VHH binders against Regulator of G protein signaling rgs-3 (rgs-3). Designs and how they scored, part 21

Target 1, 363 residues: Regulator of G protein signaling rgs-3 (rgs-3), of Caenorhabditis elegans (q18312)
Amino acid sequence: MWRSYKAETPELADETQEVDLNLHDSSESDHEGRQSRSASITSSTSAPASNDVTLQVPITNSSATSPTPSTGSMYFIAGMFDGKEKVNREQPPMPTTDGVEYPRAASWAAGNCANVLNDDKGKQLFRVFLFQSLAEENLAFLEAMEKLKKMKISDEKVAYAKEILETYQGSINLSSSSMKSLRNAVASETLDMEEFAPAIKEVRRLLENDQFPRFRRSELYLEYLEELLPRSYAEKWAQSFEGLLGNHVGRHHFRIFLRSIHAEENLRFWEAVVEFRSSRHKANAMNNLGKVILSTYLAEGTTNEVFLPFGVRQVIERRIQDNQIDITLFDEAIKHVEQVLRNDPYVRFLQSSQYIDLLSKLK
Below, E stands for the ipSAE of ESMFold2; O stands for the ipSAE of OpenDDE; V2 stands for 0.75 times the mean of E and O plus 0.25 times the DockQ between their complexes.

## First folded at step 6 (VHH)

Design x14 (from b1 with S111D; framework vhh_5c3l_4; at its last look DockQ between E and O 0.13; V2 from the best seeds 0.00; counts 0 for: pae E 2.6 > 2, placed apart)
Fold by OpenDDE, look of step 7:
Structure x14 (fold): chain B 363 residues (1-363), chain A 126 residues (1-126)
Amino acid sequence: as target 1 above (363 residues)
Amino acid sequence: QVQLQESGGGLVQPGGSLRLSCAASGFTFSDYAMSWVRQAPGKGLEVVSDISGSGGSTEYADSVKGRFTISRDNAKNTLYLQMNSLKPEDTAVYYCAKTTTHEFSSGWYLDWFDYRGPGTQVTVSS
């Protein structure tokens, strides 16, 4: 089920520096003059000679004791991540795969953080990820806030609000403003829930913009998906290259293989084109992505250079220059790359231990 | 075999309305995202609107937002595009397209059109 992925394009801070183009209209007029002069041709020839001088420059072995470069102690500011080894942190249990089908788990990565949080198994897997990332307090705080919200106004509610503040004030990374609001809310006998809103919003933003994107790309999530992957899906990849590329687990294994044969740039280009095509409702985003793709994958001498047939790159460059960017911009390029991938890497992948071992693991 | 057939195109005055339909067959219609795309004379291909397999998610080009509505009837295997407040700039051949999707760690992405209908002409003229 396609869920509209609002790719939150990071708001590039439009530092529209208003360059005040003071068009000073300076009109000045002036006139003059003429002159012609002609001057001449001259030719001269001369040839001369050969001399071979074999200067035997003596190899004076001056053993200049190169001064031992002072190992500038790169103080790895490792310090500020005082990973307080919460020595006694109990790891949350991994969710079982029982009663979870692949499409359900795959949907957790779709859209926003709410998709994973609204699923009991997804939320638990995300909790494990947050634990591993030393960020479990963010989710715990939100859960505590939800509990607090459901409580009736009572001495118990006030006590719980104080407990929340004491528990999380040192562990959650809140702005001074949000923390002040939170403290004010707890100090109030009336417990105005609106005063908690800044802190809740900030923690939700942290989960959405940092932790959740990392979760979606995590090995933990991928492993969970792989465990749920029906063997029949993987078997169909032998018949459908598109099926292989269209599946997150399939692409992962194919990527590992492509890396082993130094052909991963083709897959990266393919992914970039898919992202480009997905931005089709946002003209500015599409334009920017088109330029990035050109510079990253199609420019000569780039680390991710994809080889295209003669003229294909020129057509893309011309279209970008002429602002003729639409969803078809990379059609010829992607067809070529897909053909390259289909003709050799894909065939080899299907015969590789990477694919065979995966099939043997799947139920 | 996958088949898509558009209908409902025609000549309409500026400010008028049209409803396009696309009959789909040869695949499980509800499992696939569908798109309306258009091509005006001398212009590139514009994606007008997208709809998820369930119909729960829709997207629109900025040029048609607030005027066009994409919908689907999965029981009838039919895609619709209600076009209101039509403008001369909406003159194009409109195509119904079966849209491919890819699963990424960042979510599901709309990609390309594996099948497209023959199209229907929409002309907005006084």
Scores: ipSAE 0.707, ipTM 0.932, lowest interface PAE 0.6, mean pLDDT 86
Fold by ESMFold2-Fast, scan of step 6:
Structure x14 (fold): chain B 363 residues (1-363), chain A 126 residues (1-126)
Amino acid sequence: as target 1 above (363 residues)
Amino acid sequence: QVQLQESGGGLVQPGGSLRLSCAASGFTFSDYAMSWVRQAPGKGLEVVSDISGSGGSTEYADSVKGRFTISRDNAKNTLYLQMNSLKPEDTAVYYCAKTTTHEFSSGWYLDWFDYRGPGTQVTVSS
């Protein structure tokens, strides 16, 4: 962590963790690239099975006309649904919280996907999330590859590799080149793991670029973190507004409360400004975020409009127009928003069922 | 009471080097992220570097990457900035800052400075 938990809670004083905050914009820009790749992967996995059907086309010299819309019948295409490949899906068991302290679970979201995959309980929680997101085959494939790599018996290893190909070739979205490399690796029977590397890399990238960011924001992950949160930590929010805003679980409950009183936009703005300030070493990201924050929260009449004192918005608009974007861009705005949240919503939150019920279930 | 005091600034030729120091007191130094922030004449604030409480994580502005190195000595409660290959555009007042951080679902986010030193002047000119 940039900051030690010892500074926040005495109950966690013996535990500290270094967090790598070196995140690259390329991971977010790859979101656009992933969508293009997903489309090409989808087309490759949607290869038609119609090549086994002989086409009889009468040779006529009639000009093609636009198809006349049919009036009525539902179209059924034989062979596209067979039901025999439909398997009952059961949710994987939830990992227990036994032996897990809050900083360990919080670390699963702190970096790249490797942090959660390298923790037995973290990986199991992620598996539950992936099952709910209909993407569990990607994790299962990576686990199968790890098992394959550890095998020493050549005939059984070759058989297992063929079984992996049969199991996953229709369920995981791989590029044609990665799938070809995978098929060639299996066909060689020497099972050079270097030839599996493209498929492994692509599946890991799919998890990292879409599913992992969604996992981090999921209710599933949040509820697991919440179960690990010491009651004493949450009790300190009654004396520290900054402590409430600085904690992921605390902000979630505050957000739910704010939504009920139609003031959620103030907390969303606060979160966006923190993200903006955290991007201070990436000029393009900071500049883009500043413009998005202006249009999302400060533009007149927007659904997320945050109301500021006279002149504050105009100063921000002028600085952006003049390309004078630095870490101070939103200082006056955030000062006002923090006062708005602290003076009334915060006091009411501490008296709300949202906060009281949370305290009642924490240990 | 939190106190931060910079030293080591001065006049240096282009291509030269300087090492800035910041003496910290009044808080558990190793528990907090620290930053070096600069302000050139007539320009806004630029965060040139951040370092985690343990020193295990560092970040740098693109303008100083490869030339500046941030470090800390937690036993001495001291933050350092080693500045090499200095350029005229590095001329600024350099501030040591105690940095606030917040837990987000995607990890710890660096925020504003709850305390900042009085600054030390660095001038790079022939």
Scores: ipSAE 0.710, ipTM 0.919, lowest interface PAE 1.2, mean pLDDT 80
Fold by ESMFold2, look of step 7:
Structure x14 (fold): chain B 363 residues (1-363), chain A 126 residues (1-126)
Amino acid sequence: as target 1 above (363 residues)
Amino acid sequence: QVQLQESGGGLVQPGGSLRLSCAASGFTFSDYAMSWVRQAPGKGLEVVSDISGSGGSTEYADSVKGRFTISRDNAKNTLYLQMNSLKPEDTAVYYCAKTTTHEFSSGWYLDWFDYRGPGTQVTVSS
């Protein structure tokens, strides 16, 4: 809420209901990560990248990030031991953990895929994920384009551009217009990199819109993060609910606990609101997400229903009907949901085998 | 005692430019991501731009990309918004907002903005 000026925007805010000044001095500042902060190694890259799946993503199973293998699936379930399918692919190596601290690895899930692609260890982990998803060609194409860009104009550059086309034209998923643009660009003797931009942009969209969100919530990434998670970070969750929710690994284990007591709906709502706020620069997407959140979590009688205090849902409904959707739409609702989670399930989680067993495994 | 004070608004012709400033005090400025948000008459809040605590990462609303530039000077505890090629649709009260986080991203908005200033009016008319 907006406390410093006492101007209430949104109209749901009340200066007496929340004093966020004190909250910013808690572990919340450490919870949201830090870069260039002089005080700690928790800067910039903390686990509260949230792994928020969009509401357009299919219903997540009982472990929100667990893969759901199927009989006869085309992707590798346990490895490359199925001789019936004549698989000849070799997995890329897992990145080493040498020199990787938790904040760095947590940062790979933040924002868009630029963070993971700009880190050598993060890119390699993403490559392993893409290999397991039968989509590694998309990253390999982008890497080839970066190499091509760095080459000076020469017969070698022309030959490499032709090699890229022959290698990837049958494996990358481009529209017909982008594929035509790619073929025309390769035929160009000057090899102007602006001529490759349509294909590059489309492949980046494929990575960003589908594969990166799946990576962020994948068991592969969560297991890598957990192996790096210091015990001291997890111990601090006992003193900070915000620290638990903001930590990717912590939130994952809290979800498992909540699911075991059939009480995951409040956390799912919390995650949906975080996703809503993340769309803050895309007004149409934010408007649509607001409507989906209302129908999914706040409609009476749904299996995902979240209970709110009297009047809170009605104000949200009125604002949506009046097309008054902004980033503050769910502020009162999420405050209530956080209180519900903090007051009972959080305390029980800290006493649960889920949390205690995790602590015993951490270094 | 967080305090944010915007300045630099005014009346400008379409196509003109303005530079907004926000003086910050009462907190360690470089520890927190900052945002510019705006509210047109009768409309809700629109997050115009975000900048990380270090200033190394920025994001922009689609409506302002290429026209607006966010920056910060951590030595002076000041946030800026350079607004070029202004349009009538940019008319709004512009607020400087402090987040609870060092970073801004889809995964970092646990809470909404903690504090904002009183705002500065920008009016773009022919």
Scores: ipSAE 0.382, ipTM 0.756, lowest interface PAE 2.6, mean pLDDT 76
ESMFold2 (binder alone), look of step 7: mean pLDDT 82; pTM 0.840

Design x2 (from b1 with Y109E L110I W112Y; framework vhh_5c3l_4)
Fold by ESMFold2-Fast, scan of step 6:
Structure x2 (fold): chain B 363 residues (1-363), chain A 126 residues (1-126)
Amino acid sequence: as target 1 above (363 residues)
Amino acid sequence: QVQLQESGGGLVQPGGSLRLSCAASGFTFSDYAMSWVRQAPGKGLEVVSDISGSGGSTEYADSVKGRFTISRDNAKNTLYLQMNSLKPEDTAVYYCAKTTTHEFSSGWEISYFDYRGPGTQVTVSS
């Protein structure tokens, strides 16, 4: 039984690993003063450290919805919980894993952010990530727009539209055109929902292009997936190389192992090609990624060099030089890299402490 | 045996509309993501749009976003592409493509086309 959502777009590769310091056991043995940044690349707290000073500023999310999962608390006066005034600088609660199977949570990384936004627990996990990234107002705006759309036309709907404009006009970064359309929609005596569409589309684009790719690579998402991962799934990686590479948690542990044997560049190249293919609908992004992949992994003498047969590399160089970049650009290279990873590193990974320790903590 | 057959191509004037169809057989249609892919004369392959097996998720190339709509009817094993506000730059052979997929437990697979139809010509010209 196959399910097509797995084929839509692979998980985005972590291209930022070019600045990765690697996780080495030898750092603790030989160089105890050295810090590793590679673990932070998957962290949900990867938001700029310079933003720490802004954590003292109140969160300005919509007061129309409670951050708690309790339905009773959602009907309280805004800012009041159990009869007491609520401080508005609170992290949203983590979604439970109850009722969530691994494939459901894995699907949240597929394609664009629609899958995560259309799942109540996925959206809540993304909300936690956005709060930590100081971008929760974008999601709050979209939720307010959904609530507005569901309201029957009335004086209450008009009042709510005005409240939305006042709440978000200073916190949401919209184009002048989208903002004018939003103001015009709110100012009309009969709300025209079509005039809200530009603002909604622009905010979704911001989440999709800026926050969602970072969410996919976050420690928050990785930890949620790992908690859901059945031991039986990880055990199957011993019998399926494709199963290992296709699994977000599996690739993370394989990558750490590959760093320890100085072979990480092959998996990073594989992941970069996955990201390249995921950009297939954005010609400029795909073209730019193709050039970056060539210079990072296929240029002779670089520290990240992936060794390909000369003929394979030459075809890629020629196609890029001739601006003949399409989704097939790296097809032959990826076949070679998969063979290299499958032959020695994969077999050694299955016998490594990295894999064995993971199995010991899974349920 | 997997079979994909496109139809609905033809000559249309700029600003016009066309609806492409792709009849699929030989596999469980609802289990596979499907794509529309095009190739203009002298150009590379462009992935125009993708749709998940359930139809719940869709993506579009920036060049067609807002003008084209991908959809599917799993009961009829048919993929559709509604093309509105057509431009001369949309002139291409349009291919229906099936991607590979694995069981949910295996995680993600790189999207690639394991089968592609023979294509249907779309010409936008005055």
Scores: ipSAE 0.480, ipTM 0.785, lowest interface PAE 1.9, mean pLDDT 76

Design x7 (from b1 with W108S Y109W L110D S111T; framework vhh_5c3l_4)
Fold by ESMFold2-Fast, scan of step 6:
Structure x7 (fold): chain B 363 residues (1-363), chain A 126 residues (1-126)
Amino acid sequence: as target 1 above (363 residues)
Amino acid sequence: QVQLQESGGGLVQPGGSLRLSCAASGFTFSDYAMSWVRQAPGKGLEVVSDISGSGGSTEYADSVKGRFTISRDNAKNTLYLQMNSLKPEDTAVYYCAKTTTHEFSSGSWDTWFDYRGPGTQVTVSS
């Protein structure tokens, strides 16, 4: 049952930074808390919106439109469109590529948002993305809190804490308890940094669960990575199917090619299974993603239907019905999809103008 | 030839501690992420913890967070799991597992288990 599907790729490098804050737990709690949206089984009339952008990776069409401002959008932070905040809004400068090797930039998409936040260039690119998504106040708040933590002069520190509260009180949507804790911390005679923890955790949860997944799929991030991509890396894709799939830029160009031959759903399914496996430490999130993947890609007659041998699909349906969801749920399906992608589309991609033109542009 | 061999399992009282070890050979240990995975009787596999090849990044299942600590000694090709405040629901066969990637990455191509050891039984019972 355990097979080596993939080899090492230049894109994947070990994280050198500590995970800064616990972001994962909050999302699992939220999933269980909602009544009418959380059918224990799923798909009772209110389902959806096919292909929920928060649960599927990647949704390139939705990603192109999801950053677009909408007057009814729940992704906006309170107060951002108020006249005062709008007047003071300035576009952050793009980070340069100087001194950045491809594996470093590729690592910003790995794991949670701690990697990108702990890299000066990565954080700046993420800030540009957040500005374009009208969510930059969340990052600005976290940076202000980090500056406050490092201050050693009590009177100046207290004044800065008050300034933070005044600046962000109207522009960041915090729970009543987090806001109360924040106000209490600022009002105290000696600032207790632990009183700021609920607000920091809530803002990091928003960045991790909403904004960071969108950043990873953004054209902004893709273009930055492509500028850094050595031709030698792309040339290796001709010798390694795993190398192609493991590379963010490679997957993008392969996806465009697959779309032209009406086979994009196979790669989208593959990417959705990767996100499913990434939720392995959160039983609720993994369970929910497994059900969404089944309904999106494996249900008969859907727009995104991926063809699987009857027996493979039947086993998945039975395991989900019996609540036997674990990381192995899609192993046979992914093996089949990889064979389908490797046998014909991959070979044709390597011979396509899409790939040849890309190689010509690099170096 | 890739080999993974777990040790350190046994019977403990609730609230007790155990330290599991996994001896690895046949591959460049520091180049690969490693995981501890468990299977309770009649249940599916649960990924308990992951550690990157360098040891710089670790992740834990919500069920064990704050109680278990994963670590590695790349000089000795050994993976460890320190288990504290053990509960009856921690009763399972614990497996050491190798991945095909240096670390798990969301939105990238990740594979799970290349190889899994034979496992070591942990029983938490009064």
Scores: ipSAE 0.520, ipTM 0.815, lowest interface PAE 2.0, mean pLDDT 76

Design x8 (from b1 with W108T Y109F L110E; framework vhh_5c3l_4)
Fold by ESMFold2-Fast, scan of step 6:
Structure x8 (fold): chain B 363 residues (1-363), chain A 126 residues (1-126)
Amino acid sequence: as target 1 above (363 residues)
Amino acid sequence: QVQLQESGGGLVQPGGSLRLSCAASGFTFSDYAMSWVRQAPGKGLEVVSDISGSGGSTEYADSVKGRFTISRDNAKNTLYLQMNSLKPEDTAVYYCAKTTTHEFSSGTFESWFDYRGPGTQVTVSS
């Protein structure tokens, strides 16, 4: 049995500038159960770069100088001065909103981190986030590698490669094998870019799998989006529950309202299930996330407990116990949660000071 | 009225190839992302591949990556799945599905199956 989920949001991408459900014009016969889009989710694989034959022997001698993630830039100096200098470091400048429309900025959260990295303003916002997260060295390293790749083979290129190693070897957390390959690439002085590939791939995976997901849910990104949000977009939330849920800023304000009436768990569960479905091409990730969702939201007595009809919860528990996890695992639960959110909280949200004050603030 | 009709299934030996087709009607084909979904006997649904409306973006399940290729011909309203190096584990009913992806929310909202075709059986056996 197939489950249909409908989202109506001006954030949707298609071949036209943006998709607005109102373009359907109410020719009801089918009345577009959902908006289909030209864009698709792009996700990294668990192990495309190589098989899992890696060094497992621990590095002895003096290793990590700090138990927390290193920070810095091309000018980072490892050692006893790290903490003192970190407190006084200047944040990279915030990108302006000039020339950026809401759908462009909203697209930076879609799929993998390629979209945000390929946009000059998106990349700058991500850099600010990484600086605040003490991880800006990962982006700086990738930018340095791209510059190195474009240089002509010369004494200057060899010197730059050595500078990269000196700058980043203490601030980037790489596996022993990747770090060894990086050191060997620099020491060879032939600068075969293929010898840098393991380090580049590992740093890209770290950005993709750790920093980018945190960026998407960050207050920094949310505040940038809200500044760009047209009042007309927020006004449409009064006409479409799916439009509210499909909008990042809308969900944030709805979340604040739900917290005040002790119903936030329903929206958190909804968001967790969306993330679960986004993992559909990675069986292990989807299976693990399904188990985490069950323990976090559906187990009896948990702080975040979402109350479902007994039969719905029991079917999910049994399917997970029997290792029968697929994309439909939470379909009935989501149907129930959406009804709960739509019937009372949504109507009350539209009449709340939270929503009304937001509309008054928007241009 | 949305209609999807799969074809091209059949019996094939391990290591062989098959090309599945899906004829679509009743909607503006190029506006919608499409998926191939399969169900093996006694198992759940597996989304094996997705393609964007323009055909510019494709994704594959880890189980079929490097062996299957999804494509579309928007002028003919037809979706394809080229299956190479087939394994007994690929034995399943294959469904063509019209899907919706909401890529600009912080969590991607995915609409599952406005319409699914009746399916085509693929059996990989000697």
Scores: ipSAE 0.510, ipTM 0.800, lowest interface PAE 2.1, mean pLDDT 75

Design x9 (framework vhh_5c3l_4)
Fold by ESMFold2-Fast, scan of step 6:
Structure x9 (fold): chain B 363 residues (1-363), chain A 125 residues (1-125)
Amino acid sequence: as target 1 above (363 residues)
Amino acid sequence: QVQLQESGGGLVQPGGSLRLSCAASGFTFSDYAMSWVRQAPGKGLEVVSDISGSGGSTEYADSVKGRFTISRDNAKNTLYLQMNSLKPEDTAVYYCAKTTTHEFSSGYESWFDYRGPGTQVTVSS
């Protein structure tokens, strides 16, 4: 069960970011406070999705162009009042690369979304992505909650909490229990931040499980990373296959090359196995992902079929049928796929215009 | 040669506690993330906890969250697992495992060295 794989360049391994295929819907039961799949089929899907909630948003939006309180120094924060239908949306400005080194930007894709949210430029890049995905209200809500937490004046804090509820009650996807807790916290005017914790936690999970996985695979993020990539890092890919696969930008260019020679499914399988292994702490997610990987890449005649020796595929199929899914499930398959990618496509990639042109533009 | 030696297992009643230790040698201990992995009779491997090389980041399987605590002493090349509120379902052979790469940011994690014999934990009344 153990293999002697060693990264040739430990520094490149440290900057490597995992690839997320976002197959975590199967582990929804591990995310407390979110609607289950069965709940999405029940009558609860009709009431929250009804026109009643939607109709409240345009009415709220009518106040967006004027100050609301009698104290004229209070203004709406741009983007806080979400009137998707009527208000003209402006894309947030792109963060500059000034003062950002590659390892810092590469860290934004690591693990969960905490690293990207805790970096001012990373958060701004993520905001641009969310704006393009029509999901910026989730980040705006978390920022409003942080501002609420830091407020010292009780009357102003109560007024701000009411404004947050009015702004986000129709735009953020909270469970009925989290939304009720939020409404009760505001109505009681106690404003204990622990009473807002369920809503904050649920919005963070939504960003982490849905938007963040898409962000770290986005062209927006990859282009930002490539602008920061030192030429010396890309030159090391010629000496280390593991260095190439471990680098987010390198893997992107390798994937484009593989697509041109009809071998992309091998890298996609490799990335799916990496995500499978990253789900090791969530048994249900790992089990479901293992089954999806089998059906997507190892079933005969599928568009994405990865060719493995019969014995290797047979063992995987039998282990899944016997419910013997663990972290070692794809070990032999990934060894084979890595050999396939290393022996022919990797050598050809290093000689390709794709790689050579990339090196010529890097500094 | 990498060597990992577990100790601290035994028989304990439900609700009891045990502390497992793993003595590591043959590599620069502080450079590698470490894991505790278990195997119940007739079952597959379950990764119960991970810890980064510095000790600054830890993760736990949902089955053990709030009950188990992973820690390390890099000066002594030793990994620990504090197990509280033990349940019959925690009965397994517990293995100390080294990842094949540096900390989990690499994307090449998940291969483990099970060179040690493991330590048996039995939870029964």
Scores: ipSAE 0.541, ipTM 0.822, lowest interface PAE 1.8, mean pLDDT 76

